# Designs tried in a protein design chat: VH-VL binders against Netrin-A (NetA). Part 17

Target 1, 267 residues: Netrin-A (NetA), of Drosophila melanogaster (Fruit fly) (q24567r46to312)
Amino acid sequence: EPRACIPDFVNAAYDAPVVASSTCGSSGAQRYCEYQDHERSCHTCDMTDPLRSFPARSLTDLNNSNNVTCWRSEPVTGSGDNVTLTLSLGKKFELTYVILQLCPHAPRPDSMVIYKSTDHGLSWQPFQFFSSQCRRLFGRPARQSTGRHNEHEARCSDVTRPLVSRIAFSTLEGRPSSRDLDSSPVLQDWVTATDIRVVFHRLQRPDPQALLSLEAGGATDLASGKYSVPLANGPAGNNIEANLGGDVATSGSGLHYAISDFSVGGR
Below, E stands for the ipSAE of ESMFold2; O stands for the ipSAE of OpenDDE; V2 stands for 0.75 times the mean of E and O plus 0.25 times the DockQ between their complexes.

## First folded at step 4 (VH-VL)

Design J32 (framework fv_iluzanebart)
Fold by ESMFold2-Fast, scan of step 4:
Structure J32 (fold): chain C 267 residues (1-267), chain A 124 residues (1-124), chain B 107 residues (1-107)
Amino acid sequence: as target 1 above (267 residues)
Amino acid sequence: EVQLVQSGAEVKKPGESLKISCKGSGYSFTSYWIGWVRQMPGKGLEWMGIIYPGDSDTRYSPSFQGQVTISADKSISTAYLQWSSLKASDTAMYFCARLGYTYTSGYTPAFDIWGQGTLVTVSS
Amino acid sequence: EIVMTQSPATLSVSPGERATLSCRASQSVSSYLAWFQQKPGQAPRLLIYGASTRATGIPARFSGSGSGTEFTLTISSLQPEDFAVYYCQQYYSWPYTFGQGTKVDIK
């Protein structure tokens, strides 16, 4: 009586090495800000101080419910500055999901791409796009239909809600041959990876009322859609400025990318 | 400290077999590609092949496919380059190198750590 | 196979002078280009990767530029320890390939 044993999926990312292109406090002490209940709170990060460090290695460690640890990027200061997280699985896995748990009260990504590698980082291909502007930023339709002729193509998911706690990607969802995976070399190749790379392109605009939250000595100009607050370690005249009705100016605003957990379902 | 240490110089006769080694220390050996480079006396550098020790994924340069075997032993963090039958034309310095990553520039691979080299002399 | 061609084969310069080394790829390698220094009896040392990024511990006098098929390594004020052979290497496509090398000699 022959039996077929199908391996269970596990978190293939557990204890896997992860490398960030940018980490808060790596260029000396830096400022980051959190947004909660219409308020903004800013803090200092410094990688030379264990109490103020937010390294990427914590992303694949065991979760501690009593003390949620986050990786944080350096504050985003320029248009087009991308931040990446690269996770090495160590061997080929058949992947069922990729999940990024967002750091509580941190700014949310607007646009990002998940890439995969099947050759331990020598080459990369798109796996999934996420954006509030799929067509404008990535040239991908926001609502793409997949047939048997294109079921191995990366899609773009709309990011329209600011109250998300995680970014989740199911590798086989909506693909016609998913129920007959063993008979589809195309889908077997699609779900196979040795490494996952996340590229963050844009941050979401924080809640407008949180942008109106002022530090002592700050000012808000509602007619122009901007606000200004003094910088803690700057000259008396230095301020942080942000647009209330449009894209937020990231320089000096404390906006950054932050993730508390990076998990990958695989076998 | 991250380093690659290669085995000592070898003097062999044509037709003999040889296996030289490259031992990694100070890093996760199974998480990085290791490559082998040949340098003939007075000549430049040539890639022979690369191996990922974690799953033994191995790639050879076309000129070396079938002429050498690249392997790795995860338990002792050691990569190997071997010949079944040496020729006088195999006389060269052989280097191993790790394909590393940089934190400040994102995921940009570069061969950043090199072994000291193993001199192989094949003469009758 | 991508062929890498370096020029000149030998460059004679005096200490304190500027040295400029060229590397050409037979097809575009984007910015996937590295520069290595090799002194007699030593293993190669990584100087530049990504065409223009200096490796850790490499002096500021070394700089790289270029993209696509044409690349340059510049040493702004040559020191006695800089007399060596310099190799460019593409890592855009396997097999990875080196240039034939440029020997920097004392004039």
Scores: ipSAE 0.188, ipTM 0.618, lowest interface PAE 4.9, mean pLDDT 82

Design J38 (from J1 with heavy chain L99Y E100D G101T S104Y G105E W106G Y107S D108G A109P I112Y; framework fv_iluzanebart; at its last look DockQ between E and O 0.01; V2 from the best seeds 0.00; counts 0 for: pae E 16.8 > 2, placed apart)
Fold by OpenDDE, look of step 5:
Structure J38 (fold): chain C 267 residues (1-267), chain A 123 residues (1-123), chain B 107 residues (1-107)
Amino acid sequence: as target 1 above (267 residues)
Amino acid sequence: EVQLVQSGAEVKKPGESLKISCKGSGYSFTSYWIGWVRQMPGKGLEWMGIIYPGDSDTRYSPSFQGQVTISADKSISTAYLQWSSLKASDTAMYFCARYDTYSYEGSGPFDYWGQGTLVTVSS
Amino acid sequence: EIVMTQSPATLSVSPGERATLSCRASQSVSSYLAWFQQKPGQAPRLLIYGASTRATGIPARFSGSGSGTEFTLTISSLQPEDFAVYYCQQYYSWPYTFGQGTKVDIK
């Protein structure tokens, strides 16, 4: 019997193209702030200065612990500025994990959604929800029990660990058919993707790590299986309009998203 | 500079086969969808199909399914549109266009087009 | 298939005047709508995408608005080079579909 050479698992994201909807310093010098030991430190980003630039390519470059490179978004303004990262894998992969490593001292995301595409960005579906308020923001219970009947559905998990520097999504964890993936076309389809999109919806407030009081609008619409990010040139699908009412209080805080590594395990 | 260059005008008879080409340059050919649009004389634009050259994923419009074949050779950054048997009704201008799904260059989804290939099918 | 309907079929406008073109979708396409300009013997040129975003190099006199099923292209002050056929296109779902076009000619 031809032993199907099980391809080795690789980081499918390594050196893969990534597009960010927002990059600090892209429109000129901008102020961003980091938070360490209850102290705020603010800096200037500028894409024209290599020493002050935080390009999206930093997400999929060689990860070096001795030289951490970061992507940084523009400072988030209180009015619902979703930030999006889109990773193109170039071909179909069976995905095992999606990992976002946060930059040191960066603000932490409170709510985000990972989407996948199986058709190179023509359509998108939710892959995983993250939120401290899963029910409120996405209309989904946190830690929903998974059976064979729903093992191909996106779940919502709470990311509110005080020391979370890494956001990890295991695509097979807790799914009954994961033990025999080769015998489950449904689960194989579920883990198959050509592209990954991360949509950041909300940041945690630094010190205390309190949730931004955002009015969640449209949570009911997120119950459906097909979505797209409302980008001007985005893929087909339903707009996830999160009415994230920006707290005016955060507009001057220099809060932003910052990711040092975007990794995707797949074969 | 991003360019799509199409093959030259074709004059054919009904029943003949035809393959026209669209060569991309100045960008990663395998990272963008490329598609074909038909424009009959004096008429509007119609999407025929799209292909992702990276893995040859191909989508056809229902009206063109089985009527034409779209393919790509990524080694030479070229997309193709072909007919096995032309009809008089296939007389049209055919455009290829790049579809940037991710706004890699920030220019928009259908930012670059070929110059068009005129296909004339007459007895 | 989503049907796109443009109106009017022909719009006669004087140079310097405002032109307003309409595009309707048979179902919601959210903001996944593009506008193209086509001149005789030329390929279409992208003007607007995402319903309201100008493509690179497109003059500010071109603007797009709308969402869902109703969309509008506005040319604030028509220039001589703006006389052409304009097409709307949805790219919300495959197959992508164009409107039948609006011809903008000189009054």
Scores: ipSAE 0.721, ipTM 0.858, lowest interface PAE 0.7, mean pLDDT 88
Fold by ESMFold2, look of step 5:
Structure J38 (fold): chain C 267 residues (1-267), chain A 123 residues (1-123), chain B 107 residues (1-107)
Amino acid sequence: as target 1 above (267 residues)
Amino acid sequence: EVQLVQSGAEVKKPGESLKISCKGSGYSFTSYWIGWVRQMPGKGLEWMGIIYPGDSDTRYSPSFQGQVTISADKSISTAYLQWSSLKASDTAMYFCARYDTYSYEGSGPFDYWGQGTLVTVSS
Amino acid sequence: EIVMTQSPATLSVSPGERATLSCRASQSVSSYLAWFQQKPGQAPRLLIYGASTRATGIPARFSGSGSGTEFTLTISSLQPEDFAVYYCQQYYSWPYTFGQGTKVDIK
């Protein structure tokens, strides 16, 4: 049977329910900060003001593609839980890609995991890991060799390579049986999902010059310091290690996750 | 191997100018801050300032603002500390050190130091 | 400017014994605290950063603890090569200030 090209797939995420574990302004007005070039700029989010709200529904609403509409998390702290996005597709899809488009000037993720479910969110398996420290944080080598014996396994990509404006996962790339998917029950199971969950673990280090401009407001945990390393296959806390103070990000950095589109190609 | 190699000891008189150097090797020179630290004879360490050689962004301790100039020449991987008019009170050991703002593991602040440059200013 | 205060100024300790050095910040520096060792005629050496993480190549007998404003460096089973001056440094905010030092002498 012939293989469909990417134009024959639909965005299964369009208008699908998405739940974020954290949204800026949900509990009243909050301050968040963006980092561009060598400068920090801070703003207010507030869910009661449409001009300053950044709800999760912005992730899957294609009507906002010409105007950048963002979901933003609350500013991250060392004591906070991981930030998650959970997308319910409503039925089983065979997935070809998962793409997260960053908002303009957004701090970039450093470490994150994409999970999938085939049982409507009752259980989750890893789908793709992203990290600058794949082996230390997720117990997986970067650029793991792909053969038929491991083509159904989640792999880890090193995000220190240039990641300009989006994070993309191709479900079948580099998997030998992908050219003949209809004859591979292993890959058919691999690409099948009812739900997608993205778990953000840490942000990339911002421009050090922009962080140094915080001297009047204090340095952030991201400017200099240490990061805890988790045991293999056990994600660590949200960008601030357990042995660091929990108030630094809220008081000085304003770092947060900001995503404008969450796209999932499937049929 | 990361190394910071400083210029040799200097003996000067008050009012003379001086420029001492710190050459980095074994790493991407433009990707790390270089800081300067003064140690007066028999005294502790004093942070003087830092420079980011990638774009020459320079920050000074208030105590040293206007007294010294910190600069870098990225084409030769070298940072400089300069006085336009030395005073006897400038007699000290001067260290350069790398500040690790991009390392994630096992590095930390001021993880590599130069060997020091002794500056003696006397009549 | 954040002032770092070390105590004691001098600590006399016999080889094989435990040494405990204290460092206090005038305001919270979270865990952005480093410890350095300096021997006469030498440049400082980084021992501990992030309050408790040993730098590469530092023996396990060196350990750090604390957060906020109070920090401790502990040297278990002091060795002859450990007699030196020890400095703490905050790197929470500019300028990155040092403590005045604690000299660890042979008893």
Scores: ipSAE 0.000, ipTM 0.399, lowest interface PAE 16.8, mean pLDDT 77
Fold by ESMFold2-Fast, scan of step 4:
Structure J38 (fold): chain C 267 residues (1-267), chain A 123 residues (1-123), chain B 107 residues (1-107)
Amino acid sequence: as target 1 above (267 residues)
Amino acid sequence: EVQLVQSGAEVKKPGESLKISCKGSGYSFTSYWIGWVRQMPGKGLEWMGIIYPGDSDTRYSPSFQGQVTISADKSISTAYLQWSSLKASDTAMYFCARYDTYSYEGSGPFDYWGQGTLVTVSS
Amino acid sequence: EIVMTQSPATLSVSPGERATLSCRASQSVSSYLAWFQQKPGQAPRLLIYGASTRATGIPARFSGSGSGTEFTLTISSLQPEDFAVYYCQQYYSWPYTFGQGTKVDIK
């Protein structure tokens, strides 16, 4: 029998199975795009080609800062389609954090929810909401305080910060009984989980200039409203139309969800 | 190929014990819930309980709590449904079914079923 | 427990016609509703889950709709092999519960 009664927290997600509802290139070659400095760069993904595959299993492997590996969803076709990542811990853990490291230069999530399960996926409970529109999309205030009686409730966090490289959730932060956890069965239940599910609802709007850029072979001049090449577009749509100041609906934008690491602190 | 194969038909007397089986193959047995469903002659389907073989987490329907025992042996990928003392009212077809709560490719609740085990209890 | 009620108990339809089956939950089950087909002497087969998502290998003529408490299974052009008993099942909360079944038979 071990002498230690309380193990140290470790990354409980390491080498844990992760399933994604959508993976780029699963149904044949697809195109995804990255957005940086007013430019759009598009690439091919294909799950049958190891050099162009971005599987969910890379999310819980050893992360190397010199060679970042990413999971990528299929390109989103507009509003309505949710993308989900489900991580199975295999047994009950007491969780202290959930962290998603965003893939470099990939489009950023605008709205998402972290759910937890204590019954191996039979039922799911909201754990944390994230959105630039907490009240509109989830019916929750952007800043929420909890008292002792309701400290087991999920809150919503604002994601409009411009330099976010990760989405981080600390399970006990701001909860009154956190320093006296062993006397709070409610809070002990709150932090206990067998599985974590991330549901992506919306992507952040890319920079307007990048949305109006053409794939390799063309150039745009936004100020003059001209292209260096005549306005000839293929059936797949390589011309992105954007309404400056408004929401953008585009075909061929290559917008997708992409994560480089999924970690969970537990014991 | 995913398969759930159940044990053969049983004929028993009231008061006898019985243990029927459901063997999974073609998938990771410890990563899926296995549920048990009763169908009385000429009647509809009713859930009895489910088990997660990986840690033996077991859930019973209220009407079956204490009436049956659900267990699993992950070394041979087999789930069990057991009665300590059978009643005539236990006469039914019993099905096992797999539930993949994690897969999103054509999987839903109870996507694969065993062929059924007919249990007849009469004096 | 959540009670699932199906209607009609029996539906007589000619091949090639549309069949519409209803399922009602005693309380909201969101979209956690599945439809199963059972033929005599056989185990049930999953047709639809998530109220509207067709399971792998299920023909396009089967479609599901609804949310909350009211759900519908539609078979757009009934084939001879579709004569069976159909069950709805909620998996919103344990214990999971089935409806009593709708028998679709030939006219």
Scores: ipSAE 0.468, ipTM 0.745, lowest interface PAE 2.5, mean pLDDT 83
ESMFold2 (binder alone), look of step 5: mean pLDDT 90; pTM 0.922

Design J39 (framework fv_iluzanebart)
Fold by ESMFold2-Fast, scan of step 4:
Structure J39 (fold): chain C 267 residues (1-267), chain A 122 residues (1-122), chain B 107 residues (1-107)
Amino acid sequence: as target 1 above (267 residues)
Amino acid sequence: EVQLVQSGAEVKKPGESLKISCKGSGYSFTSYWIGWVRQMPGKGLEWMGIIYPGDSDTRYSPSFQGQVTISADKSISTAYLQWSSLKASDTAMYFCARLGGWSYGSGAFDIWGQGTLVTVSS
Amino acid sequence: EIVMTQSPATLSVSPGERATLSCRASQSVSSYLAWFQQKPGQAPRLLIYGASTRATGIPARFSGSGSGTEFTLTISSLQPEDFAVYYCQQYYSWPYTFGQGTKVDIK
């Protein structure tokens, strides 16, 4: 009467530990900003204050639409500031999807990579790339054909769609042997992981009008210098000049990475 | 408090067997690699091997493959290092350490046991 | 196996002075390099990981730099409690390997 039983796919990330390389308020009270309706609203984060903390552990708890909890990185201070989220599944899973739900009104990622580990974090390999500039930043085509000879190669997905509320990766989509996974050792190896790491490389620039807006209850010094800012949602080559010292991304813009939910389908 | 506590000092004769322990507390024992490091008297540090207690995935440094056995007991959050037959050259301080997974890339070994001194002499 | 070589073997420095310690890998380890401090009779203590990131509780006078094959640990304004042996370790690939250590002594 005994027979082999294969578990159903579940959210393998539920209650799993997540470690962030950067969390808002870890270096003392910090300021982050949200962008909505071409306006900027800035707030204080402080990890020592439970009412102003945005920890990574909230990413793998139950997502509740009546009480959206977010993890927030520290504000980006320079180019090349990479921020990572590492999720440990605790054992080997066959993964069907990885989904990151973006925090409402937070700045949007422009470029990021999902890595996987099959050895509990000793080594990492690319799983999926996301970028508005796949070829320039990652050396990968924006649209890639996957045949039987390359079924376990990471692809790069375009993120130029401005209304995206989540980043979703389906592990088997577009792979020829996906309908017969049990007979494909190559794809079984491809979807197997013990850990997932998300590396954020670049943020999309908010609308310049929102970046130059006055903060609620305060003001940004717009007279300290000048810079040229490309319009994030504007025509190519259309820039504005602002009377502000330094790069807007590093000069109190409150730009940061923020995620409300991190889910992984697996068995 | 995250800590690793090792068993006490041992004095043995060549040919005897020995098993020393490293008990983890204050964290999820099955979610972190634990490694063993040898330090011979007056010398530097050398990796012997590592184990992931959650699935018993064990990796040995080439010099120690077949010389020692690394194991773990999840029920009591304890890792072990074992010799079937000790040699005088096994006289050393032995440290256990937890691999931290808390930053970009694989973390470094951030939590260390106090060490177990093993003396093998006839 | 990646071989880690530290220099100098011993460094004599007066309190308040700057100490600079070097570590070289036989092949590129990217930024997967850690620095440890060990005092007599004690377990090693993690100082730096990822070549340049200070571990929690480590004083600002400790800083790390480098990538690939050449790495440096700098201790600005050396304090009496800093006299110890310092080890670099690569964790780019298994087996993980330590350098032979640099002993920092009082002059």
Scores: ipSAE 0.041, ipTM 0.587, lowest interface PAE 6.1, mean pLDDT 81

Design J4 (from J1 with heavy chain E100D G101T S104Y G105E W106G Y107S D108G A109P F110L I112Y; framework fv_iluzanebart)
Fold by ESMFold2-Fast, scan of step 4:
Structure J4 (fold): chain C 267 residues (1-267), chain A 123 residues (1-123), chain B 107 residues (1-107)
Amino acid sequence: as target 1 above (267 residues)
Amino acid sequence: EVQLVQSGAEVKKPGESLKISCKGSGYSFTSYWIGWVRQMPGKGLEWMGIIYPGDSDTRYSPSFQGQVTISADKSISTAYLQWSSLKASDTAMYFCARLDTYSYEGSGPLDYWGQGTLVTVSS
Amino acid sequence: EIVMTQSPATLSVSPGERATLSCRASQSVSSYLAWFQQKPGQAPRLLIYGASTRATGIPARFSGSGSGTEFTLTISSLQPEDFAVYYCQQYYSWPYTFGQGTKVDIK
């Protein structure tokens, strides 16, 4: 039957190249830990061993619920260390969504930014911010709306909602000209991208009871202080100086970023 | 391994046309920018332009726009630099180099270089 | 366009001495700066990217520092094979631009 009322969307990320700035076991065998039901469970990763490897290429393959594969970053040792996933779409797409499916039982991101590029990675623009502390880390309100005059502005979404198993960004949600996209050059530019970059800035604090299993002498909470957080992962970007209180980046914690699927709706 | 292999040295007269090549291997040719850099005899390096072979997005340095044409044939993993009419001032070593924007936060550096093509233009 | 200025034009040092090369941008390039080494008759070789990150296979005696408009390449204990011309390059904004080069001569 007619398709005029159904959007022509494909997963533009399917089989697309994904490069991670950090992958568990790339610097030799490493240990990562998962936190579930007040318990810590640690495992070995090693990129030279196919049975213990968690590569980024699995993020854009077919997502099979019977065989969930994850990419895992190297264990985070400092709150200043960013981890990046860069996905190349190969050509310009009009994007309708970006979705990151979180790896089961893995530590959850607290703060991250999605950037887009329209020139194959030469320059990057913020697309969406996510944080439990939007104003402190990114200088943006947690509950933003855009008017017709500022529809091309990146917003910040709260990641502390209960039952979060994925991070989802709908590119046109809440933008007044979204239903008249063909007549809005501003929104056409906003949704157009050749590449998507996800920058992870901060992990959520695991259950305190599970953290008691960490090695003696290690700090489990960072001292309060001011740090610079990048707003964009490119030359035209700027930084926000923020207080990174509540961050846990202790050697031996096994805390890391882990994603099972990276999908992008486009045409 | 990643390699960029350039065509051999050329000796030309002013007014002649020329097309030199840069063949990539050991990586996904259509997924990386290729840059062209000129080095005049005894002088430093100059950016000429860049091309993304996957969609032929091409950018020129202002000094070279309209002076040369950069193109690529993705079926044979080869980038080209072309002149319609050479001048004596085009005498130089021409390098191609790969620009990696994926492995680094932000834009990437020129990480692999061709060996260079010497172009001599004299009457 | 962003103009990159290198100094000195020529640096003469004895083997084993420290060499310090400077690169200045006409406007801020953040940390998007690379250093290249070019030996006579050869293609340039990437040494440093992101102002301070050493490229794969580059000896530890090479180090980069700086941000914004002022950058430095330091070669500790200069070796005979380090006789070369060194170029800085900004990749912050197109068109990308190189410095004029610093020629390092071993006394």
Scores: ipSAE 0.503, ipTM 0.782, lowest interface PAE 2.2, mean pLDDT 82

Design J40 (from I4 with heavy chain G101S S103T W106S D108T, light chain N32W N92Y; framework fv_iluzanebart)
Fold by ESMFold2-Fast, scan of step 4:
Structure J40 (fold): chain C 267 residues (1-267), chain A 123 residues (1-123), chain B 107 residues (1-107)
Amino acid sequence: as target 1 above (267 residues)
Amino acid sequence: EVQLVQSGAEVKKPGESLKISCKGSGYSFTSYWIGWVRQMPGKGLEWMGIIYPGDSDTRYSPSFQGQVTISADKSISTAYLQWSSLKASDTAMYFCARLESYTSGSYTAFDIWGQGTLVTVSS
Amino acid sequence: EIVMTQSPATLSVSPGERATLSCRASQSVSSWLAWFQQKPGQAPRLLIYGASTRATGIPARFSGSGSGTEFTLTISSLQPEDFAVYYCQQYYSYPYTFGQGTKVDIK
């Protein structure tokens, strides 16, 4: 009997439109910061300047090795500000993975959710959660097993230090019927999508030493989540004091979300 | 100019078939959902169903499933609402409205509406 | 289905006064709520989407607030052209549903 011709899995996101709810420099020049090797370096973004623009359309280009570009959100200034990336696949695909390559030296997400739509953005279902605080932020256990009765349920992956270079989600991993997908309408429905939405909820706290970049006399109190830097030419004992834990999105930190590649395996 | 233009008023008898239209212009017709809303005389708005013209993906409100057929012809940027057999209770104003996909980075909402088609079903 | 309940059914106000309209969802719809205005003989007009974002061309006197199950539309200084019926709509889940409407009448 002739062998069945099954379409190969491809990067379904290639050349697909991506819309960001926030892009650095869209409302005029803004300041963002990168964190590397205990150092903070800050730069200007401006969407009217091609040399300082970081658009979402660069996320689904052909090859990250040939064109290392990043999308950057506007700097986050308060709690509760979510940033969203929406990717339209244009038609229904059977998805095998969703991968977000993190921008080098950019702040890392702490909490985020991947949603899927099967109706061109009309309704959205959770696909995968990521957080250092799965239970507190999303009401889901950090380590969840799926049985046959709930194998189409979104899980929460624990985000741990040290920093990773990518966020990866395998749609069928750990699901009992994955070896016999053709015989599971539930799992076929689970992996089918027309659109993918990524919602960033929270950033990881930067390395304390990087927050003190350019300030030689700084001190860090890890127990209280604070750091202090001596004021230049100030009286002895006068310091600038800031929070390390609670105020991750503090104004002036240049904290933002940044992704270099958005890929989706499908057929 | 972005607009939706609906077909003219109809007067029909119970048991007759009817097909009304909603033509979009000034935008990419295949990139937006078209929804149909019923408003009975002196009553509020009821969502009937929605269609994505790009691939004809059609969703109905449970109360209208099997009562009407929603279709679209993307070659002429026109959506349709059809009855195989009208009832007196189908007497209403029918509106079409455009619904943007969240791929634009904004919340979905009926942002552009047709002027309405009055359908009167009486003996 | 999510049931949307608006109150009051009729609100009588004088020009220049503040009007406050309420919309309640039978279960949480997060911020996926829109407000529409309909004048006699006309199609509905989008005023607010995402619970609080004004649509293009809508006057600043219209504002929306709320999240979850309780939502409010406020008209800060009612103009003669604002006498109309106002509908809220949730688009959080299928099927999409409208409230029954609040009629804003001249006092």
Scores: ipSAE 0.006, ipTM 0.484, lowest interface PAE 11.3, mean pLDDT 80

